# VH-VL binders against Jerky protein homolog-like (JRKL): the designs that were tried, part 12

Target 1, 218 residues: Jerky protein homolog-like (JRKL), of Homo sapiens (Human) (q9y4a0r168to385)
Amino acid sequence: LQPEQIYNADETGLFWKCLPSRISVIKGKCTVPGHKSIEERVTIMCCANATGLHKLKLCVVGKAKKPRSFKSTDTLNLPVSYFSQKGAWMDLSIFRQWFDKIFVPQVREYLRSKGLQEKAVLLLDNSPTHPNENVLRSDDGQIFAKYLPPNVASLIQPSDQGVIATMKRNYRAGLLQNNLEEGNDLKSFWKKLTLLDALYEIAMAWNLVKPVTISRAW
Short names: E, the ipSAE of ESMFold2; O, the ipSAE of OpenDDE; V2, 0.75 times the mean of E and O plus 0.25 times the DockQ between their complexes.

## First folded at step 2 (VH-VL; from m14 with heavy chain S31D, light chain L94W; framework fv_remtolumab_arm2)

Design m14a (at its last look DockQ between E and O 0.05; V2 from the best seeds 0.00; counts 0 for: pae O 8.5 > 2, placed apart)
Fold by ESMFold2, look of step 2:
Structure m14a (fold): chain C 218 residues (1-218), chain A 118 residues (1-118), chain B 107 residues (1-107)
Amino acid sequence: as target 1 above (218 residues)
Amino acid sequence: EVQLVQSGAEVKKPGSSVKVSCKASGGTFSDYTIGWVRQAPGQGLEWMGGIIPMFGTTDYAQKFQGRVTITADESTTTAYMELSGLTSDDTAVYYCARLDRYSYFDYWGQGTTVTVSS
Amino acid sequence: EIVLTQSPDFQSVTPKEKVTITCRASQSIGNYLHWYQQKPDQPPKLLIKYASQSISGVPSRFSGSGSGTDFTLTINGLEAEDAGTYYCHQSRSWPFTFGPGTKVDIK
């Protein structure tokens, strides 16, 4: 298999109303009114091939099936693939749906567009939230998942923390820039920030991660 | 259904080596990790290491690093474990087993008894 | 490396009674704890994965609980065929380690 045919996915939590410590000092504490601190969390899954030339649409798991901020837009127009789960955690069902309905079709289309054989592997850690390897394969068996031992996974994914950190840095910078460009008071900006706003910003943040940053992680 | 069949019992002298085979049948051999676990007489289970046949990636417990070599041949659907520099402490039953999600052993071979004596 | 201990080392139990086996980890392993049964002259057999998840074909009398450092395997209504040695196994950190085993005999 070629680098374009080798994919990796990893998960991170995002407290989407929290910024870097400097910005947090301005706000004091990351609290959503009426909720406990740091309770407004989503799970984000990043997926890209080894070259970084194919970055899949972010997968986001939130708590609400139809968040209030989505009422003015169709869920099919979202800049991310949104799923809901009681605790905003990735689970076996969501991962399997994402694999079958999003990952496999998008990977096939990408590889076809590059004239490569429609054969690919998704490298995963052994997380209990990931389904059995037998379940994670396409109908023709050519696109499938493989779990790696921790010491090997660390060697091929040692800077997935670097890729995720870059994305989170881009997210924080974009939120700050939007506040300055709009002329809003920082306090007012944070109160007005909706989940939909955060989804658009994190999607942009992911798009800004350069292919070379991803390829160096390998 | 996956089945793992191991080679027969062996008697070895100290200082020699042993190579145990583990033939897999059923399912797609390359899709699963094969691990090796040994059990000395009257003792518990001890992890030795494993291999992911598709990638040739090996993973050895520190205790056995340098003495153990684990390989796989996809054309024959067979994994091998070779242990060198044998001592009497290596007398044990050696099991191969399939790892799911590189986490738990869902199918086990029947075991291969290796006896190290003069 | 993570040390697993088991208690008790040995139990002799009357059929139909409840058996409880404890496994303790030297540091938190989340739910990355699995249980195996080994009958005499047989390879081990998976009973419970990820602390509490059932395995197809394993009788419902076997159940697991716990997370972090303290885990329990329970046999509700021991049967004669359950005689053997029970091992816990952690897959949270390299290298994989096993508990020393708990031998269960029928009275």
Scores: ipSAE 0.103, ipTM 0.656, lowest interface PAE 6.3, mean pLDDT 81
Fold by OpenDDE, look of step 2:
Structure m14a (fold): chain C 218 residues (1-218), chain A 118 residues (1-118), chain B 107 residues (1-107)
Amino acid sequence: as target 1 above (218 residues)
Amino acid sequence: EVQLVQSGAEVKKPGSSVKVSCKASGGTFSDYTIGWVRQAPGQGLEWMGGIIPMFGTTDYAQKFQGRVTITADESTTTAYMELSGLTSDDTAVYYCARLDRYSYFDYWGQGTTVTVSS
Amino acid sequence: EIVLTQSPDFQSVTPKEKVTITCRASQSIGNYLHWYQQKPDQPPKLLIKYASQSISGVPSRFSGSGSGTDFTLTINGLEAEDAGTYYCHQSRSWPFTFGPGTKVDIK
């Protein structure tokens, strides 16, 4: 397989209403001094190929099936693949759905566009969020998931954290920039921030992650 | 040093439920998997399931699906395993264990003996 | 699920002798096999990770080898404190599974 055909995915939590420089995460909660803790959290899964040139849309898991901010927006038109779960956690069902309905089709399309065989491997670490590798296989068997060997995982996973860190940094920077542009006080901006806003911002943050940042993780 | 301390022994009636706790200390809690493994008397180790506290994501062995619930409280760094519909076959020592990022159990609780008897 | 088997089930060994325990997987698991020692009334203790990697604090007399489907735990020079049951564990795929265990007794 060529690097274009090798993918990796990793999950992270995001307190999407938290602005970095003025908040602290204490006991798993995002707190602003003098304010009530903010518990608005989503799970984000990042997925890209080894070249970094193909980044899949982020998979985001939120609590609400139909958030208020989505009233006028079709979930299919979101800049992310949105799923809902009561705890806003990635679970086996969501992962499988993502794999079958999003990962496989998008990878096929990408590889086809590059004139490559529609064969690919999704490298994963062992996690309760990941289904058995045997069930993560396309109908034709050409696209499938495999757990990373420890020697490879030890090299790739820390780098994945770098990628995620970069994305989160971009997200925070983007929010701050938006706040500055709006001229509103930070508190007001934070209060007005919706999940939809956050999803667009995190998608942008992901788009700003350079391919080289991803490729270096391999 | 990481330590896992479990709740005390339980004696339960058939049909009842048991909830065992596992408090972690001395290390990070949220980003590791806490697993539960039981051992019937004179028998081997049996995987029940696990949880990543940070994500609340769980995995259950098929044998226990629908009957076991694993939860975690990050604020107290405590994991819980609840098993319902107890029968005599559930008499065992229940262990919590930390699963390293590389998927081996590096730290174990002392075990909790659960006895199911009429 | 991946099924692990172990051999022998039981072994009585004289101190200072070499002990060999085997673990076999129903399918290839690469090096995703770990070994644990369990002494009476104690939880299991990690001995070897990923088939052959040593664990800090574990005596050097313990070693592991193998890949794919066949694995071996070796104790070079059994000590009295090594009495217990040894389990292999696979983490290649969910659900994780353990071998049935090998009980090692001291003669």
Scores: ipSAE 0.012, ipTM 0.556, lowest interface PAE 8.5, mean pLDDT 88
ESMFold2 (binder alone), look of step 2: mean pLDDT 91; pTM 0.925

## First folded at step 4 (VH-VL)

Design m20 (from m14a with heavy chain T57I, light chain R92Y; framework fv_remtolumab_arm2; at its last look DockQ between E and O 0.03; V2 from the best seeds 0.00; counts 0 for: pae O 14.9 > 2, placed apart)
Fold by OpenDDE, look of step 4:
Order: sequence, then structure tokens, then C-alpha cells
Structure m20 (fold): chain C 218 residues (1-218), chain A 118 residues (1-118), chain B 107 residues (1-107)
Amino acid sequence: as target 1 above (218 residues)
Amino acid sequence: EVQLVQSGAEVKKPGSSVKVSCKASGGTFSDYTIGWVRQAPGQGLEWMGGIIPMFGITDYAQKFQGRVTITADESTTTAYMELSGLTSDDTAVYYCARLDRYSYFDYWGQGTTVTVSS
Amino acid sequence: EIVLTQSPDFQSVTPKEKVTITCRASQSIGNYLHWYQQKPDQPPKLLIKYASQSISGVPSRFSGSGSGTDFTLTINGLEAEDAGTYYCHQSYSWPFTFGPGTKVDIK
């Protein structure tokens, strides 16, 4: 397999209604006046190939099936793949759906466009949120997932954290920039920030992650 | 506008070979797939194979493996389909078509009639 | 390879009637199904892409639906100019394959 055919995915939590200021951080948690921090959390899954040149759209898991901010927006037109779960966590069902409906088709399309065989492997860490390897396989068997041994995962995980850290940094920077441009007080900014806004911002943050940052993680 | 212009009709004897050309104009050539589809009289569309000119990568339908050769010339933006060992069953209209980056055929040639008769 | 089937093989309809054509895949192909129209002595023309997405220049009476293995092309109010043969095509995996076609005639 070529580096273009090797993918990795990793999940992280994000308190999306949080400005990176000392004022917004109480006891290590991002809080918005009048809102509980737990209610404003999403899980984000990042996925890219070993070259970093193919980044899949972020997979985002939120609590609400139909957020208010989505009323005029079709979920299919979001800059992310949005899923809902009661705890806003990744689960086996969501992951399987993502793999079958998003990962496999997008990878096939990408590889085809690059004139490569439509064969690929998704490398994953051993997490209880990931389905059995046997169920993470395309119909033709050419695209499948493989779990990394703990010893190998430990070598890759720090690099993956670097990618995620960069994305989160970009997200925070974007929010700050938006706040400055609007000229509103911090409290007003938080109150106006919607999940839809956050999704666009996090998508942008992901887009700004350079391929070299991803490739170095391998 | 993208156009695909194919070579003229051919009459061939059994056992011979035919080579059909497809000239592309009005768009990019190398980064798309040029496919070949034939249609026997009164029959449906049959995928033969395709080529990605930029990479020289070809894909053939199993039915035609060993008998069909698809090539492309980037300098002239022309694709070619050569079919050998012709029989009466190969009598058909042969189409070239451009496969869009999103994997549907958006432009088609006018077709080339190939008649195989003794 | 993925095998596509269509139903019916032939349909004769009165103008302004609704026409429904079905395409079935031998395995799940998501939404990687496209529809084409072919008139006599002409090459095929793209009608619908990715099961349900419209094509510029195609009349709104044409629509597509379905996912996985079962797909439908619908013509709401058949016009005389719509006579021809309709084909489904899958682009899920190589080699790409076509359905056998459905011929639509005008009564």
C-alpha cells in the first residue's frame, strides 16, 4: 500500500462555546454565563491519509438531533458530517455508519482520482467506541480497518495529539478573531455563538491544518 | 464546451482488428477518465473499459480482457480503442465518453459504427 | 462486478402520465447510481447523478430517488419527446456497469 492508501482516525472532545480566556475558564472547564459547559460539548473525529493530502470532513457528534441553529440548514450541506448521540459521544453505531457511508466512498473517490487502486486501510487505536475489525470492511473487502497494537499506538498517539492540538488552536484563534471583528463584549459573543457557527469554525480550523503536520505524525 | 469527436464507420472481416479514435476538445483531458461503451443493434449499453490519460492507467471489463487495448495521447488529447479478433458479435456502435471527476459520464462521442461481416 | 437490473423492460404510456423505472443493484452502492436517456440514433444523455441530484438543462419532471440497492427514476408527466431508452449506471466500483435499459414508448 502507498501512503495515500493509509488512513488514521482519532477522536477528541470539544467545548465549542468557549473562548480561550482566563475569564472563560473556571476550574479547568470552559463556561459560558448562563450555560452549563457539559451541554455545549461535541465529539470530533479527525481522519486523514499518511500524506496529509486527503483530509476527510470532520465527523462531529452532538447531543441534539436537530439543533435550533440547523433549522434552515440541511445537514447534508454542513461543512462536517454531523451525528447525534445522547451523550455527544462516539459510539459503535455512529462509527460504523461513518465508515460505511462516508469513509469508504470518499476514499474510493480520492484513490480513483489519483489513479491508485481502490484499496485502503484505516488504522485505529483500540477503543471501546470502535467496532470489531470484522465489521469494518467494504463490500468488496478492499477497504478495511485495522487496530494498532498498544505498543505501536503509543508511538502514534502523541503525533495524533499534535494534529488535534493544532486544530483546536486554530479553532480558538478563529473564535478570538471573530470576537475582535464584531467588537462585542465577550459575554455577548458567547451568547450569540451557535452550534452551526462552531461547526463552520472547526471545519475551517481543520482545513488550516497543514499536510506536513499530518504527515509528520506518521 | 467539451466535445468528443470519434472516427468514422468501419467495416471489418472476421478475425481482423479495428481501432477507433476519440478526439477531445474544449476542456481538460489528462485528469479525466475516457471510457468506451458499445451498443449492439437493439441492445443495451456495455462497458468495455477506460483510461486515465495522466497516469496511463487502464481498466477493462473482464469480457474484453486480452482482446481490447485502450490508449491515450495527451499531446493530441485523443483516446483510442483497439479491438482484435473481431466476430459478428462485435458488430455495434462504439461510444467514447468522458467520466467526470465525480464518476458519471457527462460528455459522449457521436458513436462509431463497426460492422463485422464475412 | 456489480450487476444492475431494471424494471420494466418496456413501457408504453400516454402523454402526461407518470412513469416509474426501477433499478436494482446486486449489492449496496450507496448513492453511486446515475441515470441516462438515449434517443434513437443518439448517444446517451445524463439525466440524474448520484441517485437524486438534478442536472442542469434537464426538465424538472425528471427525478430520482433511492439508496443502497433500490433506485427509482420518475417522470412526472411524460412528454412526447421523452420517448427513448433509460439506463442506470453504477460508479461505486470498477468495472462500471449499466442496467439493461428500459424502453419507453408513447401511445
Scores: ipSAE 0.000, ipTM 0.514, lowest interface PAE 14.9, mean pLDDT 87
Fold by ESMFold2, look of step 4:
Formats: structure tokens, C-alpha cells, sequence
Structure m20 (fold): chain C 218 residues (1-218), chain A 118 residues (1-118), chain B 107 residues (1-107)
């Protein structure tokens, strides 16, 4: 397989109402409200190929099945693939749905557009949230998952600090820019920020991760 | 059932090289992951290195770095180990073994005896 | 590079007795520790994978335990055919390493 056909996915938690500090560490720090409520935390999963030229639509797992902020949109028009779970955790059922409904179709479309064979591998760590790899394959078997033990994973998987850290930095920088452009103080911005707003911001943050950042992590 | 068949015994002079083959037959191989382990007479097992062609990984134990080359031909399901600069200390039985799930050796070859003498 | 040590180097054991072999790693390796048996003039044979998981075709008298840095192979009721050398092997990180071996003889 070519680098275009090798994919990886990693999860991270995001306290999406965690705003950048406006007070230096010398004077103090902003409070992190997400520690008070599990409903203000989501799980996000990033997926990209080894070249970074194909970044899949983010997968976001939140607590609410029908978030109130989604009233004027349906889930198909979101900038992310949204799923719900009681604790906002990734689970085996959600991962399988994402693989079948999101990963496989998007990978086929990308590889077809590049004139490559529609054959790909999704590299996974041996996390308890990942389903059995035997059930993670496309109907033709050409797109499938492989679990990696630590000895292999440490050699070929992107660094969590590299790609995920860049995305989270972009997210927080974007929130700060929006706050300044709105002229809001931190408390008024906090009250205005909806889950939908956060989903658009994190999707933009993911789009801003450059292919070279992803390829260097490999 | 899976079988690993290695090339036959060899007698070599000091300073020469040896190339041992390991042909996989029977069963299905998902990624042709092969490791090489040697055992000097009366001694324990010694890891030499291995290959994972799917990810382009080849790695060698420090003791053999620069002297060993491990390759694989996925089309013939055959792996090779070449050891150069042979000395009498390299007299040993050389095993190939399949690495299931990149972790444990589930099938071993019969071994190839290499004797280095003048 | 992760160093494995084994204890004892050698055991001479009466048939039907219990054999205990330990393996210790220089750092935590989770459960990525495997056990092999080697009889004279034969290649090694896998006995236990992932510290404690059984292998089809291996007699139930063989069991493994431990995690992290300390691991044990136990033979409950040694048989004459069990004579040989036993090795532990870590697959936590590349390059792999083996323990020095424990030779088990029948008394």
C-alpha cells in the first residue's frame, strides 16, 4: 500500500467551553468550567491518511441525542459527524457506525478521485473503545482495520502531541479571535457559545492542520 | 497448516557471508511478518532482527547492525537473512519464525545450521 | 533495549511435581510477555502468549501469570516429555529480547 492508502485515527477529549486565558500566569489563570459538567465535554476523533492530503470529517461524540443548538439544522448538514452517548464517550457501536457509514465511503471517494486502487488500511491502537478488527472491513474486504501492538504503534502512528495538539491550538486561537472581534468579555462570550458554534470552530481548526504537520508525525 | 521451510545447512569460511531463506507454505499470511533468531551450540535464543513488509519496517538487534540484512519477497512468500563477515562465533542454528499480531512467534522454521570453520 | 532475566537457571524435578519459572523485565511491558519451550534438537514451541493466555494444543498443566515486570510460568504436574529449556520473550518494544533460559530436567 502507498501512503495515500494508510490511515490512522486517534481520540481526544475536548472541553469545548475552555477559553484561552486573558490573564498571564504571573497574575492568574482562567477557570476551566468543563470540570464541573460532563455535558460540556465531547470526544473528538481525528482521521487522516499518512500524507495528510485526506483529512476525514471529524467524528464528535456528545451527550445529547438532539442538542438544542441544532434546532435549525439536521445532523447531515453539520461540519462534523455527530454521535451521541450517555457520557460523551466513544464506544464500540459508534466506532463501527463511523467506520461503515463515514470512513469507508469517504476513503473510497478519495482514492477514486486520485485514481488509486480502492484499498486502504486504518491503523488502530489496542484501545478498549475500538471494536474487534475482524468486523471492521468493507464489503469487498479492500478497506479494513488493523490493530497495532505498542512495538509497531510507536514506530508508525502520528504523535498525539503533534497533530491533536495543533488542532486544539487552532481551536483555542479561533475562539480568542472570535471573542476579540465580537467585543465580548469572557463571561458574555461563554454564555453565547453553543455546541453548534463549537462544532464549526473545531471543524475549522481541523481544516487548518496542514498536510505537512500530519506527514511529519509519521 | 502453516509451515516455514528453511534452506539447508551451510559450511562457511571466516570472512564470508551466508544467506538463509525461509519459505512460508500453507495457510494465509496477512502481512508476511518474519523474525530471525539464532542459537549457538549449548546457548540460549538470540534475536537477530525482523521485517514487517506492510509498514516497510526492518529492524536489527544492535549486535548485528551493519552485518545483517533481512528482506522479504511477498510474491513468493519467502524471507531472507544475510549475515556477512562470518567468524567462528557465528556458528549456530538460525531460525525464522512468523510473528502473529506482531507480538509472538506462532510458527518456527526447522532451523538452518551454519558452521564457520577454516 | 529491555532486558529479561529468568530464575532459576536450572531445575531438576521429580515427575508429577510443580515447576515454577520466573521472568523479570527491566521495565514495565504490560502483558507483552510470551513463553516458549525448546526440547533438544528442536525449534522452540509457543506455550503461553500475553503472559497468561493459553495456546491450543498445549497441555493445561502449563499456565502463566503476572504483568508489568514480574512473570511466572507454572507447570502443574511435570511429565517426562516436559524436559527442556524454557524461554520468556518480550514483544513490548522493538527490538525483541529473550530471557537467558531455564533448563528443566527430570530427576
Amino acid sequence: as target 1 above (218 residues)
Amino acid sequence: EVQLVQSGAEVKKPGSSVKVSCKASGGTFSDYTIGWVRQAPGQGLEWMGGIIPMFGITDYAQKFQGRVTITADESTTTAYMELSGLTSDDTAVYYCARLDRYSYFDYWGQGTTVTVSS
Amino acid sequence: EIVLTQSPDFQSVTPKEKVTITCRASQSIGNYLHWYQQKPDQPPKLLIKYASQSISGVPSRFSGSGSGTDFTLTINGLEAEDAGTYYCHQSYSWPFTFGPGTKVDIK
Scores: ipSAE 0.086, ipTM 0.594, lowest interface PAE 5.9, mean pLDDT 80
ESMFold2 (binder alone), look of step 4: mean pLDDT 90; pTM 0.917

Design m21 (from m14a with light chain N31Y Q53R R92S; framework fv_remtolumab_arm2; at its last look DockQ between E and O 0.37; V2 from the best seeds 0.00; counts 0 for: pae E 15.9 > 2)
Fold by ESMFold2, look of step 4:
Structure m21 (fold): chain C 218 residues (1-218), chain A 118 residues (1-118), chain B 107 residues (1-107)
Amino acid sequence: as target 1 above (218 residues)
Amino acid sequence: EVQLVQSGAEVKKPGSSVKVSCKASGGTFSDYTIGWVRQAPGQGLEWMGGIIPMFGTTDYAQKFQGRVTITADESTTTAYMELSGLTSDDTAVYYCARLDRYSYFDYWGQGTTVTVSS
Amino acid sequence: EIVLTQSPDFQSVTPKEKVTITCRASQSIGYYLHWYQQKPDQPPKLLIKYASRSISGVPSRFSGSGSGTDFTLTINGLEAEDAGTYYCHQSSSWPFTFGPGTKVDIK
C-alpha cells in the first residue's frame, strides 16, 4: 500500500472553555480569575494518512445530544462530526459508527480524487475504545483496520510535540486572538463562548496542521 | 480596531525584486495570520501565501514557490512580502489581509500598486 | 490545490431583483467557503463566512448556502450600491484559493 493509503487515528480531551494561562496550563485545569474552574470537556479524534495530505473531518464527542448553541439546522452544517455520549468519552459504538459513516466514505473520496486504488488501512493501537478489527471493514473489504503490535504502536506517537499538541496550540492561539482583539475581558469571554464557536475554532486549528508535521510522526 | 497599512506604490524593471510592507495595529500582532493576495489589472484575486507571525510558519501558492518570501517582524508589527524575478505579468495591486480564526480575511490593507515595465 | 469556479462571469441586473452567484470546488471543502465583495479601486470586503454565516454590518439581503462542492451567494433585492465583483474563497486547505469572480452591474 502507498503511504497515502495508510491512516492512523488519535484521541485527546479538550477543555474547550479554557484560555491559555501559565498557571491553568501547568496544572492541566482551566482557571479563570474570580470564577469556579470550568470543567467542560469534549473528546476529539484526529485522523490523517501517513503523508498528512488527507486530514479527515474531526470527530468530536460531547455530552449534550442537542447543545443549546446548535440552533435549528446547524447540525447538518457543522465543521466536525459530532456525537454525544453521557461522559463525553469515545466508546466502541461511536467509533464503529465513525468508521462506517465517516472514515470509509471520506477515504474513498480522497483516493478517487488522487487516482489511487480505493484500498486503505487504518492502523489502531489496543485502546479499549477501538472495536475488534474484524468488524472494521468496508462493504467491499478494501478499507479496513489493523491493530498495531505494542512494539510498533510506541514508534508512531510522539509524546509532547506531536500532531495533537500542535492542533491544541493553534486552537488556543486562535481563541485568544479573537477574544483579546475584541476587547473582551476573561469574564465576558467565559460567558460568551459557545460550543459551536469552539467547534469552528478547533476544526480550523486542525486544518492548519501542516502535512510535514503529520508525516514526521510516522 | 485592526488596521493594516501598506507601503507605497512601486515602479520596477523586469528582473528586479519588490518588497512590500504591511504594518498592523489595533491588536496582538504575533497572533495574526497575514495573507498576501494580488490582483492584476482587470483580473481576479490571486493568493500568494501567508505567515503566522507567532510561529513563523509560512505557506506559498505553487505558482510563486521560489520567487516569494513572506516574513514578519514582531517588534515593528510588520509583515513583508518580497517577490523576485519580476516580469510584466507581475504588474498588479498587492494586498495584505488578516485571517481571522485562520480562515477568512476580515481586514485588508489599502493595497500597493507594483508596476513592472521595461 | 483546490480550484474554485464561479458562474456566471457577469450579470446585469435590474434593481430590487434577485441575484444568484454559484461557486463550485474541485473537491469537497466542507463549509470552508467565504464570500467577498469588491468595488473598483477598493480592497475586498467580507460578506459571508463558512458558507452561510452572517457578518455584522452586512445587509441582510446577502445570504449564502451550500456545502461540499456547490455553494451559492444570493442577493435578495439588489441595491444600486451592490454593484461590484464577488469572489468565493476556500480555506479548507493551504494554499488558499479564490474563484475567478462574478461581476454584477446595475441595469
Scores: ipSAE 0.000, ipTM 0.446, lowest interface PAE 15.9, mean pLDDT 78
Fold by OpenDDE, look of step 4:
Structure m21 (fold): chain C 218 residues (1-218), chain A 118 residues (1-118), chain B 107 residues (1-107)
Amino acid sequence: as target 1 above (218 residues)
Amino acid sequence: EVQLVQSGAEVKKPGSSVKVSCKASGGTFSDYTIGWVRQAPGQGLEWMGGIIPMFGTTDYAQKFQGRVTITADESTTTAYMELSGLTSDDTAVYYCARLDRYSYFDYWGQGTTVTVSS
Amino acid sequence: EIVLTQSPDFQSVTPKEKVTITCRASQSIGYYLHWYQQKPDQPPKLLIKYASRSISGVPSRFSGSGSGTDFTLTINGLEAEDAGTYYCHQSSSWPFTFGPGTKVDIK
């Protein structure tokens, strides 16, 4: 397999409605004045190939099935693949759906565009949110997931954290910049921030992650 | 409010060069990309290139590489676009535009008409 | 480079009618498509960002939809002041490219 055919995915939690200041962090939680931060959490899954040139659309898991901010927005037009779960956590069902409906088709399209065989492997760490390897396989068997041994995972995970950290940094920086441009006080800005807004910012943050940052993580 | 004000119309001979200026006011200048987009008569929009004043980093469209030079002066918050080797095909309205960090053009200059004729 | 196409090239519309303009990308660009309006002797103006997000100061009659390769700009109830040329723009990859434009006239 070529580097273009090797993918990795990793999940992270994000308090999307959080003041990006140390002062706002109380007991390890991001707080917005007048809001409980616990309710504004999403899980984000990042996935890219070893070259970093193919970054999949982010998978985001939120609590609400139909957030109010989505009323006028078709979920198909979101800059992320949105799923809902009561705890806003990744689970086996969501992951399987993502793999079958999003990962496999996007990878096939990408590899086709590159003139490569439509064969690929998704490398995953051992997590309770990941289904059995046997169920993570395309219909033709050419695209499948493989769990990394703990010893290998330990080498890759720190790099993955670097990628995720960069994304989060970009997200926070973007929000702060938006606030400055709007000229609103910080409190009002955060109060008005919607999940839809956050999803666009997160998507942009991911887009800003350079391929070299991803490739170096391998 | 952010404003971009460009220099006046130019009439040039073939083979000559033109330098258009774009002065920015009402916002930050250094941390945004100032881009140049031209539009030939009755035609669409064409990206030429851009500059990040803070870093002096430039990006040029392949079509114009070697002929276009984009510069910026932070002290005057002015960007410049110089195009050399002019031909009649370069007759167009040239726009400067601010490229937002999220990669859309949110503010535009009024345009500078450049006419190349013998 | 990514090539954008638009349809139709020209449209003459009666005031208050619905206008639909399509933009197609040669490859998937996700949601990284923006729409601009250009009136005669004026620079382009940003109308919609990221396929469907509204811009402050733009009338609500303007809306955008789509993802991947197919996008649509909709004007719900054309006003006389809406006459002009509309351009799609992709920011998915360098170099940035624009669609050829759709001219909208009022009958």
Scores: ipSAE 0.000, ipTM 0.526, lowest interface PAE 11.3, mean pLDDT 87
ESMFold2 (binder alone), look of step 4: mean pLDDT 90; pTM 0.916

